# VH-VL binders against Probable septum site-determining protein MinC (minC), part 33

Target 1, 220 residues: Probable septum site-determining protein MinC (minC), of Prochlorococcus marinus subsp. pastoris (q7v2x8)
Amino acid sequence: MKLILRGIANEFIKSFSFKNFEIDQNFFDKLITKEAPAAANLITENEKINSYELAKLKLILEKHFIKLSNIYSNNRETVLSGKSLKINSTFLKIKDLENQLPLDPSYLKKDILHKGTVRSGDRISSNGDLFIIGDVNPGAIISANNNVYVWGKLFGIAFAGKNGNKNASVASLYLNPLQLRICEIVAIGPKEKPKGQHPEIAILEDNKIIIKPYFLNQNL
Key: E = the ipSAE of ESMFold2; O = the ipSAE of OpenDDE; V2 = 0.75 times the mean of E and O plus 0.25 times the DockQ between their complexes.

## First folded at step 21 (VH-VL; framework fv_cosibelimab)

Design W5 (from U2 with light chain N32H; at its last look DockQ between E and O 0.46; V2 from the best seeds 0.65)
Fold by OpenDDE, look of step 21:
Structure W5 (fold): chain C 220 residues (1-220), chain A 120 residues (1-120), chain B 112 residues (1-112)
Amino acid sequence: as target 1 above (220 residues)
Amino acid sequence: EVQLVQSGAEVKKPGSSVKVSCKASGGTFSSYAISWVRQAPGQGLEWMGGIIPIFGITNYAQKFQGRVTITADESTSTAYMELSSLRSEDTAVYYCARESYDWLGYFDSWGQGTLVTVSS
Amino acid sequence: NFMLTQPHSVSESPGKTVTISCTRSSGSIASHFVYWYQQRPGSAPTTVIYRNNQRPSGVPDRFSGSIDSSSNSASLTISGLKTEDEADYYCQSYDRSNQGWVFGGGTKLTVL
């Protein structure tokens, strides 16, 4: 369980992580915000929360001028509990729950540098930028909340902008992926690609993935 | 300081129902959960269930589900506990208690208790 | 689902220190708050400890609470025992599985 506090402009303020919906003393000590009223989102994975328990949490938050605005859960009963309290509640699969995490500096700093070939069956995911020094073979899947950089040949599947960052990009010295995804947009590479090797970058323009030569000192 | 005042003692026949009231004064009512706890003679405390008046949401102990009904009237700041199909083993002092605003908070205020005697 | 087990009775002389244990049958005691209530004869219970070791206003500092993860138990300690401390004491914790409150069986404290 994660409780994410946000400001009036929906900016990330802080988050709390709990196991089994057990809120600790640290929560109460730190349940202070500089902006009021604030909002909170609840993200639960494999946790059943009834209406009574959720109502108690709602009241505690309201006492601190925090509105429980959204609930995201893969547990249907939890979602129903939220709805019974007139809270915007959404059922999501586990794979989609992580997309509800905020893009804050702490998450953005979680860059990954991988050295070596990413082989078929391998999966690498970063909550920030993903840097690969090596090839990404067919059957491999790489993903990042922000940008993907492959300092080698990209033949596998690459997913950038996992958290909805439309400025996310996929760049490679040789860009020939089986599939590219930026946010919700998916593109399949051409079956035939020229043998020439030059750096390319995939970006979103007009809600479409476009591939262009990757030049330095470009504003992305 | 909040005070909880309960209705008077009851004598009931087996199979009948009893309804106990709990009136709150000196504080807010709607946003605080009210729980009911009973204690048989010479025995320990047993939680029966609770209600959050502002939402009308109830939570019952499994042992009493289908036999206990907890309600609240915000206009009078009064909570009610009705127990049906009474048995001799239901003879006990019944307490209402207010839950604190803490997470799954403790019972910070108690009524004086209501003795319910079930006898043939 | 879990149970809280307390000793049936404890006794001690005035001025001494007494400890009442509350053992959790399943789940980690460290992951769930324990509360303690005092009930004098003919009276309703009153809170003496909340959140394992916190004292409500008006409760003497002679009362203290602790948890022991190794034994999966909570303890209520009363130092400088007074005659007025003679009462039944109950531990309590919330059961997330059954979504309800659970009380210990209670401990009768006699001041000799």
Scores: ipSAE 0.821, ipTM 0.925, lowest interface PAE 0.5, mean pLDDT 90
Fold by ESMFold2, look of step 21:
Structure W5 (fold): chain C 220 residues (1-220), chain A 120 residues (1-120), chain B 112 residues (1-112)
Amino acid sequence: as target 1 above (220 residues)
Amino acid sequence: EVQLVQSGAEVKKPGSSVKVSCKASGGTFSSYAISWVRQAPGQGLEWMGGIIPIFGITNYAQKFQGRVTITADESTSTAYMELSSLRSEDTAVYYCARESYDWLGYFDSWGQGTLVTVSS
Amino acid sequence: NFMLTQPHSVSESPGKTVTISCTRSSGSIASHFVYWYQQRPGSAPTTVIYRNNQRPSGVPDRFSGSIDSSSNSASLTISGLKTEDEADYYCQSYDRSNQGWVFGGGTKLTVL
């Protein structure tokens, strides 16, 4: 079974998948939305749920500010159970259940992979992460809502976290930018050029941009 | 923490019915499932069924389907279990219990039990 | 449509450790939480373990619970056994196929 959570404007928030009610019951206690109220659609395939079980689900979702708005199932007893609770419940064949699933939520965050040099006067802007395989010349400007990664030399201007993400970073094989920005914090490029033979990463720490060695054992 | 107080012991004749009450106090009643569990002398625990009072929705163990009726009165915070067509093997202690506020939770509070004796 | 099988009885001396098993006949023991209840003679059951291995307030830390997927079983372990631990113990889980609660058959713990 799947629970599909949507916000006030019907925007997708998240989904939960489970089989045979195999779910950590503490999961609902950790289910926190900063923007309540939200709605949920329950989608079940070959899963028999009686009104007692469904009522308990409805109550615990309401505790977490989630309204169970729709049930879609290929099981007639599950649909009847939902109707007995006055929940909009629709019988659908298996292939039609797929139409009730959300589109992949990551398509709203479009990462960009750019291969080649970003030349002076060029601008590249990403709504997600930005990956450059090549150099970023002086006079080029690259930006991302999240992280910027340069597999090459970074000489131009780099702006990570432009949507307010303070956890964003800028990483490069040779980090020598004219200007770095992370969120609202701006730093002029380092006075001294990089001397090492290893990648560096710029992050926000204590409201300052700091540069440190970038090791592969760090999470992206 | 909720406290569940049950009605007193009863002696019944075969073929009759018994109705046991379970009053909740000190906690939330209507949105928690209230279950009934029985225990025959020298035997283990056996789930009979339950109710979610705010919806009046019941769930009965198949063994008792057709003989057991579970109801609730929100105004008095009281659940009831009625067992009909009594036989001597229905002699048992009958417990009410509140299920945890979880999806398919456990019994976190129990009544003191009600002995029902069905005469031979 | 599964059963929870417990030994009929176990016994052990004060201060020692006893383990009570609870074996699920079909389906995974991990598909739903296992709960443990203690019942003293003439008294209602009380919870000693919930959610496989959690202790309610007031239950001593010498009570512990575990599950073992390889044997498809749950266990209640009581260390530092005391005479007041003499009781019947029941495991419980939810049966999704029958849509109801299942108790184990119960284990009589005798403290010698």
Scores: ipSAE 0.604, ipTM 0.852, lowest interface PAE 1.7, mean pLDDT 85
ESMFold2 (binder alone), look of step 21: mean pLDDT 90; pTM 0.912

Design W6 (from U2 with heavy chain G105S; at its last look DockQ between E and O 0.49; V2 from the best seeds 0.66)
Fold by ESMFold2, look of step 21:
Formats: structure tokens, sequence, C-alpha cells
Structure W6 (fold): chain C 220 residues (1-220), chain A 120 residues (1-120), chain B 112 residues (1-112)
């Protein structure tokens, strides 16, 4: 069996394989990160699973604030068990189970466009660029494999280039974060407020995060 | 942490039924599985089935399917096990136990046991 | 559908080490976690080992558990044996095919 873990914006986080309904003891310990998942899909083949077993899995995930959102199985009893728990459950043949992972639009979608304020306690993680049309409040955490763009005020924590992309940047209309991270380099936000109303961009230069005005004419 | 208190001993005739209660206090009831395990005199432990009270979902051992009914009342934090068509071999101590759900999935709390004697 | 077979009884002197086996009849012992319970006369069982080799809080470290895939068995080992360890011991594992819990037959430990 596989759990496909997704974040609040339905972005892929991690796949977890397990057998016999016995999950590795440190599974959730490895998820204690800024990118904690919000949802899980269960994919299983040739497994007869009753509603009691699924209910236990559902409760374990809920204890860790993870919603069991979808079940895909080639076993009709398993699908019925999922439906009895009001979980979206789909019967798929074996070849379609394997194919489902590569073709899942959420799994393949790299960039995220988020409209609205990212509130305290929320986390958004992109496997490509992350575009925020709105503010990022203190206590919010946003991250991307590539660039982070905030068309608004950035007060929370921003992490660009998390897959090792040293050319990643963080840009916002008002760059006042609690913390910036680009690749492996972490910086505390400036102690002084931005003076101008210019967009600013943070980049990695000589293993240091530098902040400079972001004038579009330099970006042609 | 949780305490499970069971109803008192019972003496029953063959062919009748018994209903044993298991009241939880000092801990969470509804979102934990409550299992029933019996032990005949001089014999080992035998799992009968369980319930997850928040969903009302039961799971019964095949040996007891059709004779056992497990229910729960969330308002009183009480689980019940009813065994019907009693036979002399059903004479046993019946335990309720709470199943830990997190990565520590084992029976982490047991009731004191209820002796059910089936004799004519 | 499998059974867990334990020796009916074992005896050992105080201060010594005893090992109680739990052999799975079909399928791999490693497929599912093994749990161990201690039951003193007239009392409800208590857990001494969970998930093969873990101890709940309050269980002395002289209790240990192990899995041996070659003999398809689990073992409960009690070192530094004390008279208070005299009890019945049960192994337990989940049977995925029958979707239920299975207990071993139990082992009576006598401390002589």
Amino acid sequence: as target 1 above (220 residues)
Amino acid sequence: EVQLVQSGAEVKKPGSSVKVSCKASGGTFSSYAISWVRQAPGQGLEWMGGIIPIFGITNYAQKFQGRVTITADESTSTAYMELSSLRSEDTAVYYCARESYDWLSYFDSWGQGTLVTVSS
Amino acid sequence: NFMLTQPHSVSESPGKTVTISCTRSSGSIASNFVYWYQQRPGSAPTTVIYRNNQRPSGVPDRFSGSIDSSSNSASLTISGLKTEDEADYYCQSYDRSNQGWVFGGGTKLTVL
C-alpha cells in the first residue's frame, strides 16, 4: 500500500509505502518539517481492506492533522469500505493504479498561484515557482523548489530553492520576512523596515543572501 | 491514564445471552478501538472483536460472527459486548481493552474482567 | 490464517535468563509486529513488549523482545529473573488475511 501525501494547496510532498497496515514508527517524525502534509491518498492493489482497518488508518492520520482524501484500489470491497467512511473511493484496474501517479494533475503541477492572504499557521509548498497574490502573515511559511514571488507584503518565512537551486530568489512588494532561506543559506529578516516602496528581491551571491531593489527594466 | 470499569459477574443458562458493559473514564473513548478478549478457565486469551465508537464500526473474529454484538454509547463512554446462544464453553472471564491508535498500536488499558458462568 | 505457538510452561531460577518463544505457523513472523503481555494470577494482562522490541513506560529493561525470521518466531527474553516475574505470558500479532488479532497459547513462567 502507498500513501501519497499532499500539502494544503494539493502539491505533492511525499510517497510512503507500507504493508499489512503497519506504518514505520518514524514515518510522522520524518514529516515534522515546515512542509507538513494536509492530505493523503491511499493507493492499494490486491488488498481486501474492511472499514474497521480503514477507520483506524483514518483516525491515525487525523491525529496528525492529515485528511485521508482519496482511496484508489483494484479491490471492490476496499472501495466500498472507503465509501462507507465517506472517503472518495475509486475502483481502478492494476495498470491504471500504476499510471495514476504520473498522470495526477496535482502530482505533475510544479508552479502554484495562490490568491489571497497566507495566514498564520498555513504552509504552502511548491515543486516549482510559488506566486502569491496577497500578503504572507507572520507565522505563515511559504516555500518553493524555485522562485518565490509575493505580490504583497511578506512578513512570514520564505524558502526558495529548496531542491538545491542556488539561482532561486524571493521577491515581494514589501520584503519584511521573519526569515529568508535560499537553498542552504538562512538569513534573519532586516531589523529595519523597508524605506522605499520598491519591489525587493533576495538572491544568493557568494554564499550570502543579499537584498536589492527589483526594477523590472533590469530583468529584460 | 484511561480506566476501564466492567459490569459484575453473571451466571447464565445455556441458550441465553449476556451483555457486559465497559465504562471508560480519565481518557479518550470515542476515537479509540475498544476490543473484547475472553479467557476460559485455565486457558489463554482469545480476541472476540472490537468497535471504534466514533464511527460505530465493528470488527468480529470469525469464530464469534453471528453470536457477538459489540456496541458503544458515546454519551456515557461505555462499550457493550453481547454474546448470544450461550454454551458451557463460553464460561470465561471477559475483558475489554482499549487499543492504542498511534504508532503504539497495542492494548494499552484493560478492564478488570467480568466472569460469565454458563451452567444449567 | 495462522497460529502462534508458545511452550506451555518454562521454569528458571532467580537471577537467570529465560526466553519464551512464539512461532508463527504460516506466513512470515516479520510481516506483522509482535506484542507481548504479562498476566499475573487473578489480574488483567499488561503489555511488556510492543512492536517486536519496544517497552512501554514502567517496564524494566530486563524485558526484551526479538524476531528471528529463520525460525519464523518471536522471543521474549527476561534477564535477571525475579520471583515477581512469575506469570503467564502471551504473544500477539495481527492476522491480515482474517482481519483480526491472534494470541499465542500462553506460557506459564515459574520462578523456582
Scores: ipSAE 0.603, ipTM 0.850, lowest interface PAE 1.8, mean pLDDT 85
Fold by OpenDDE, look of step 21:
Structure W6 (fold): chain C 220 residues (1-220), chain A 120 residues (1-120), chain B 112 residues (1-112)
Amino acid sequence: as target 1 above (220 residues)
Amino acid sequence: EVQLVQSGAEVKKPGSSVKVSCKASGGTFSSYAISWVRQAPGQGLEWMGGIIPIFGITNYAQKFQGRVTITADESTSTAYMELSSLRSEDTAVYYCARESYDWLSYFDSWGQGTLVTVSS
Amino acid sequence: NFMLTQPHSVSESPGKTVTISCTRSSGSIASNFVYWYQQRPGSAPTTVIYRNNQRPSGVPDRFSGSIDSSSNSASLTISGLKTEDEADYYCQSYDRSNQGWVFGGGTKLTVL
């Protein structure tokens, strides 16, 4: 199981793994940070945790002014245990649990600039913003933790907000993707796209992907 | 110094129930888990279950599930263990023990024990 | 789940060193901390070792604990044996499988 420490603004601070609830000095040392964690998420895979064990963990964290805010698990009993303690607990499949794992802060905001056409079968992923100077052909997949910018034609699949950033966007000079994804929301492009070319941006509004003309000096 | 004081000895008939109390003094109560451990005459220690009073959350050994009930009253700093459907093999000294919730501590305090005798 | 197995009894003369073993039946002994309790006749148990090798305040340094992964066992060692050390000793560990504490069967230490 993993504990993800987050700050007051829900920013990632650090994570650590532990087993069998054998909390050692290293665990407590990790709770002490200059960044002052305020909350923690527990991620468990194939682990059954009862309410008694979880309650002790909760108390340990609270002693350090850390709220156990979320539990993500593929074990239903663990989720129920969390709920019994009034902790926001979510059942997730294993494949989805991975999405709850934050990246190392050292990789945060690591922007990528790619020059050239992204061809079918190619995959490019950025832990920050992704800048493509060129076309993204059908069959190509591009993704970023934050924003995707395609200074060309986007015909492939684009995924922005990999880390759950709801302010993430996908922008292109010609936006005609096979599929767009922002966080957990997926949209399919229209079958018929006007022949006119103008910059567009896809953003999340009301938990829906909307596409609008991309104007400069707009607050996104 | 924390002290755990248990209720007095009990003599019970088979099929009846017994409720043993454990009162904590000289320290905090809510920040600890209280466990119950019994010991039959001439036998070893057997963990029965525990409670975290602040949440009222309990954990029972499988052997005693459905037959044991552990409760706590924070206002009086007292934990209780009730065992029902008593049998002769339940004759034992029953101990309460305190454990810190931070998993660094051991059973750092024990009650004096309560003898429960089950006989027809 | 697992069981903890201890020798039924051990004996040694004063001043000598005695070792009590605690063997885990399944899973690694190193997966969970081992605790050791001393119980004198007519008294409640008291902790002599916690977290494999730590001593509570007031426990003499004659008492030591260790873990041996090769034999999947924990050991309580008492050096400079004294008459007052005569007691029953129990090992304990937490079982995540059954989510409960498990005690060894206990070892009676006789000081000859």
Scores: ipSAE 0.820, ipTM 0.922, lowest interface PAE 0.6, mean pLDDT 90
ESMFold2 (binder alone), look of step 21: mean pLDDT 89; pTM 0.909

## First folded at step 23 (VH-VL; framework fv_cosibelimab)

Design Y2 (from W4 with heavy chain D102E; at its last look DockQ between E and O 0.45; V2 from the best seeds 0.00; counts 0 for: SAP .4965 > .496)
Fold by ESMFold2, look of step 23:
Structure Y2 (fold): chain C 220 residues (1-220), chain A 120 residues (1-120), chain B 112 residues (1-112)
Amino acid sequence: as target 1 above (220 residues)
Amino acid sequence: EVQLVQSGAEVKKPGSSVKVSCKASGGTFSSYAISWVRQAPGQGLEWMGGIIPIFGITNYAQKFQGRVTITADESTSTAYMELSSLRSEDTAVYYCARESYEWFGYFDSWGQGTLVTVSS
Amino acid sequence: NFMLTQPHSVSESPGKTVTISCTRSSGSIASNFVYWYQQRPGSAPTTVIYRNNQRPSGVPDRFSGSIDSSSNSASLTISGLKTEDEADYYCQSYDRSNQGWVFGGGTKLTVL
């Protein structure tokens, strides 16, 4: 059984889980109250839980000012028990139960600053922005959920917005990549070689990758 | 601290029913689970079932399902246990007990017990 | 479902230590908390140990509880025995599969 605690703005705070039906001997001592949770979702797999047991859980959570808001289970009796307590209860197959697990916010957004050349065969992937101080050689692949910035020459493959962010961009001091990708849109690198070290930025405009000069706004 | 006071002893004939009361005072009643436990003469303790009065939700031991009915009246802070189709084997002291305000809490208060004698 | 098996009786002298076992017949003893109740003749039970090894307020610290997963059992230990400890003792655990409480058969403690 897994209990997902959320704050007043529905932000993830903490989860409690039990594996292989074993009882956590310290479960009630580990309920967190100092982080001010306001709501809980219960996710169960292959567990028969009656309304009496759920009512006890509901009452102890309420003692700590936590509302038991949702129950997700692949056990029909557990779902019926939750409904009898006026708790929003949903039957889900085992695979679909995984979709109700929280994503770890710290893992989802982790910007990377990389110093040095990214060489052929190297791969760097960021769950946030990716900033490279150095060159990205042919045969290297760099990617980010958000923006990719190369303080150097970009010759390899760059993929921005890999989680679906259409506002993501790829910028470098010398933008000559083998391939650019922003979200779902792919473009072959420019046929014309850049002249000198002029910063350029690739963006998604009308579902097409557009390359523009990227200079500081002077005299504004 | 809650005090649980039960109704007095009863003598019943086989095939009849008995209803034992358990009145709570000096503490919270409605949000606690109230259980019923019996003890035949010279025997051990046997859990029969319980109720959470604020929800009116009951849980019965399999052995007693269909013969036992547990109810509660929040306005009088009283729980009731009714056992039907009595037989001589039902002769026992019947206790009510309150669980602590925890999930799977211990029985933190017990009534004085009610002797029910079923004479053939 | 499971049973909790206790010795029928135990005896020991005042000042000594006694241990009462409570063995679970199927599934792990560690799956659910174990509770211990004392019942003197003619009286309702009272709790002496909850959640395996915790004492309610007013229970002397000479009462202790433990879990042994290797023997699949719980134990109530009473040190410094006093004549007032003479009683029946019951272990209890929640049976999640049958969704109900299970008591052990009880142990009569005699203090000689």
Scores: ipSAE 0.664, ipTM 0.871, lowest interface PAE 1.3, mean pLDDT 85
Fold by OpenDDE, look of step 23:
Structure Y2 (fold): chain C 220 residues (1-220), chain A 120 residues (1-120), chain B 112 residues (1-112)
Amino acid sequence: as target 1 above (220 residues)
Amino acid sequence: EVQLVQSGAEVKKPGSSVKVSCKASGGTFSSYAISWVRQAPGQGLEWMGGIIPIFGITNYAQKFQGRVTITADESTSTAYMELSSLRSEDTAVYYCARESYEWFGYFDSWGQGTLVTVSS
Amino acid sequence: NFMLTQPHSVSESPGKTVTISCTRSSGSIASNFVYWYQQRPGSAPTTVIYRNNQRPSGVPDRFSGSIDSSSNSASLTISGLKTEDEADYYCQSYDRSNQGWVFGGGTKLTVL
């Protein structure tokens, strides 16, 4: 079980993990922070929570001016319990819960498709995936909570996995960035790259950014 | 200080139903869970179920599922417990109790109890 | 689900100390808070301990609660026993598996 606290702008504040819906009373005392959380998402795995129990949680959260906004669970009864309380509740398979990706559709569906060259001084940031059809010139900065795709030449700065997604990647038809960042790991590209153009993808492996050819036929 | 006042003693025949009321005064009602607990003569406490009035959400002990109905009227700050298909084993003192506002808090207030006698 | 087991009765002289145990049959006693209620004859129960070791206002400090994970039990300790302490005592805890409150069988405390 996880409770993810968010602010009024839906920004991530903090998350808590509990087992078996055994929430320490001290947790609620910690809700009163300078960050002033406004919303909470509940993620449960293999746990049955009834409407009465959820109602208790809802009441306590509301007492602290926190709205229980979303419930994600692989337990159908838990989802139904959430719905009975008029809480947005979504059934997800275990695989989806385990991915540790933001499950809130408001974050996941914030994909951006940008058509055109991203010029020096430009900044584009997505709360989901970022798709660029065009070049990203030096001096440009692009970022995404999840993956960055550049259907062109990447010469600027790219940041994937802003929310800590270790599976985030940066892919481009021609990958020659000034700087790559995936989560907390940073890599600096060489000043000169061979003229050969082929798609490449940057990923995290063993807490290091590695670049390899990107073969679509193997990844689909 | 919150007070819970229950309806008077009941004498019922087997197969009939009984509805006990619990009126709250001196405090808020809607946001506090009200539970019902019974105690047969010379026996221990047994939780039957509860209600959160503001949501109308109930939780019943499995033993009483389908036979007990707990309701609440926010306008009168009154909770009700109806037990159907009464049998002699249902003879007991029935208590309403308010759960404190903490995470699964303690029963901080109790009604005076209602004796329900089931006899032929 | 679990049950809470208490001794049927305990007795002790005034001024002495008595301990009432409450053993959880399955799961950890530390997983959920334990509550203790006092019930005098002809009266409704009243809380003497909540959240394992907390005392409500008005409850004397002679009453104390503890948890022992090794024995998977909670204990209510009453020191300096008084005649007025003669009552039935019940432990209580919430069962996540059964999704409901569970009471112990109760312990009759007699002050000799």
Scores: ipSAE 0.839, ipTM 0.937, lowest interface PAE 0.5, mean pLDDT 90
ESMFold2 (binder alone), look of step 23: mean pLDDT 90; pTM 0.915

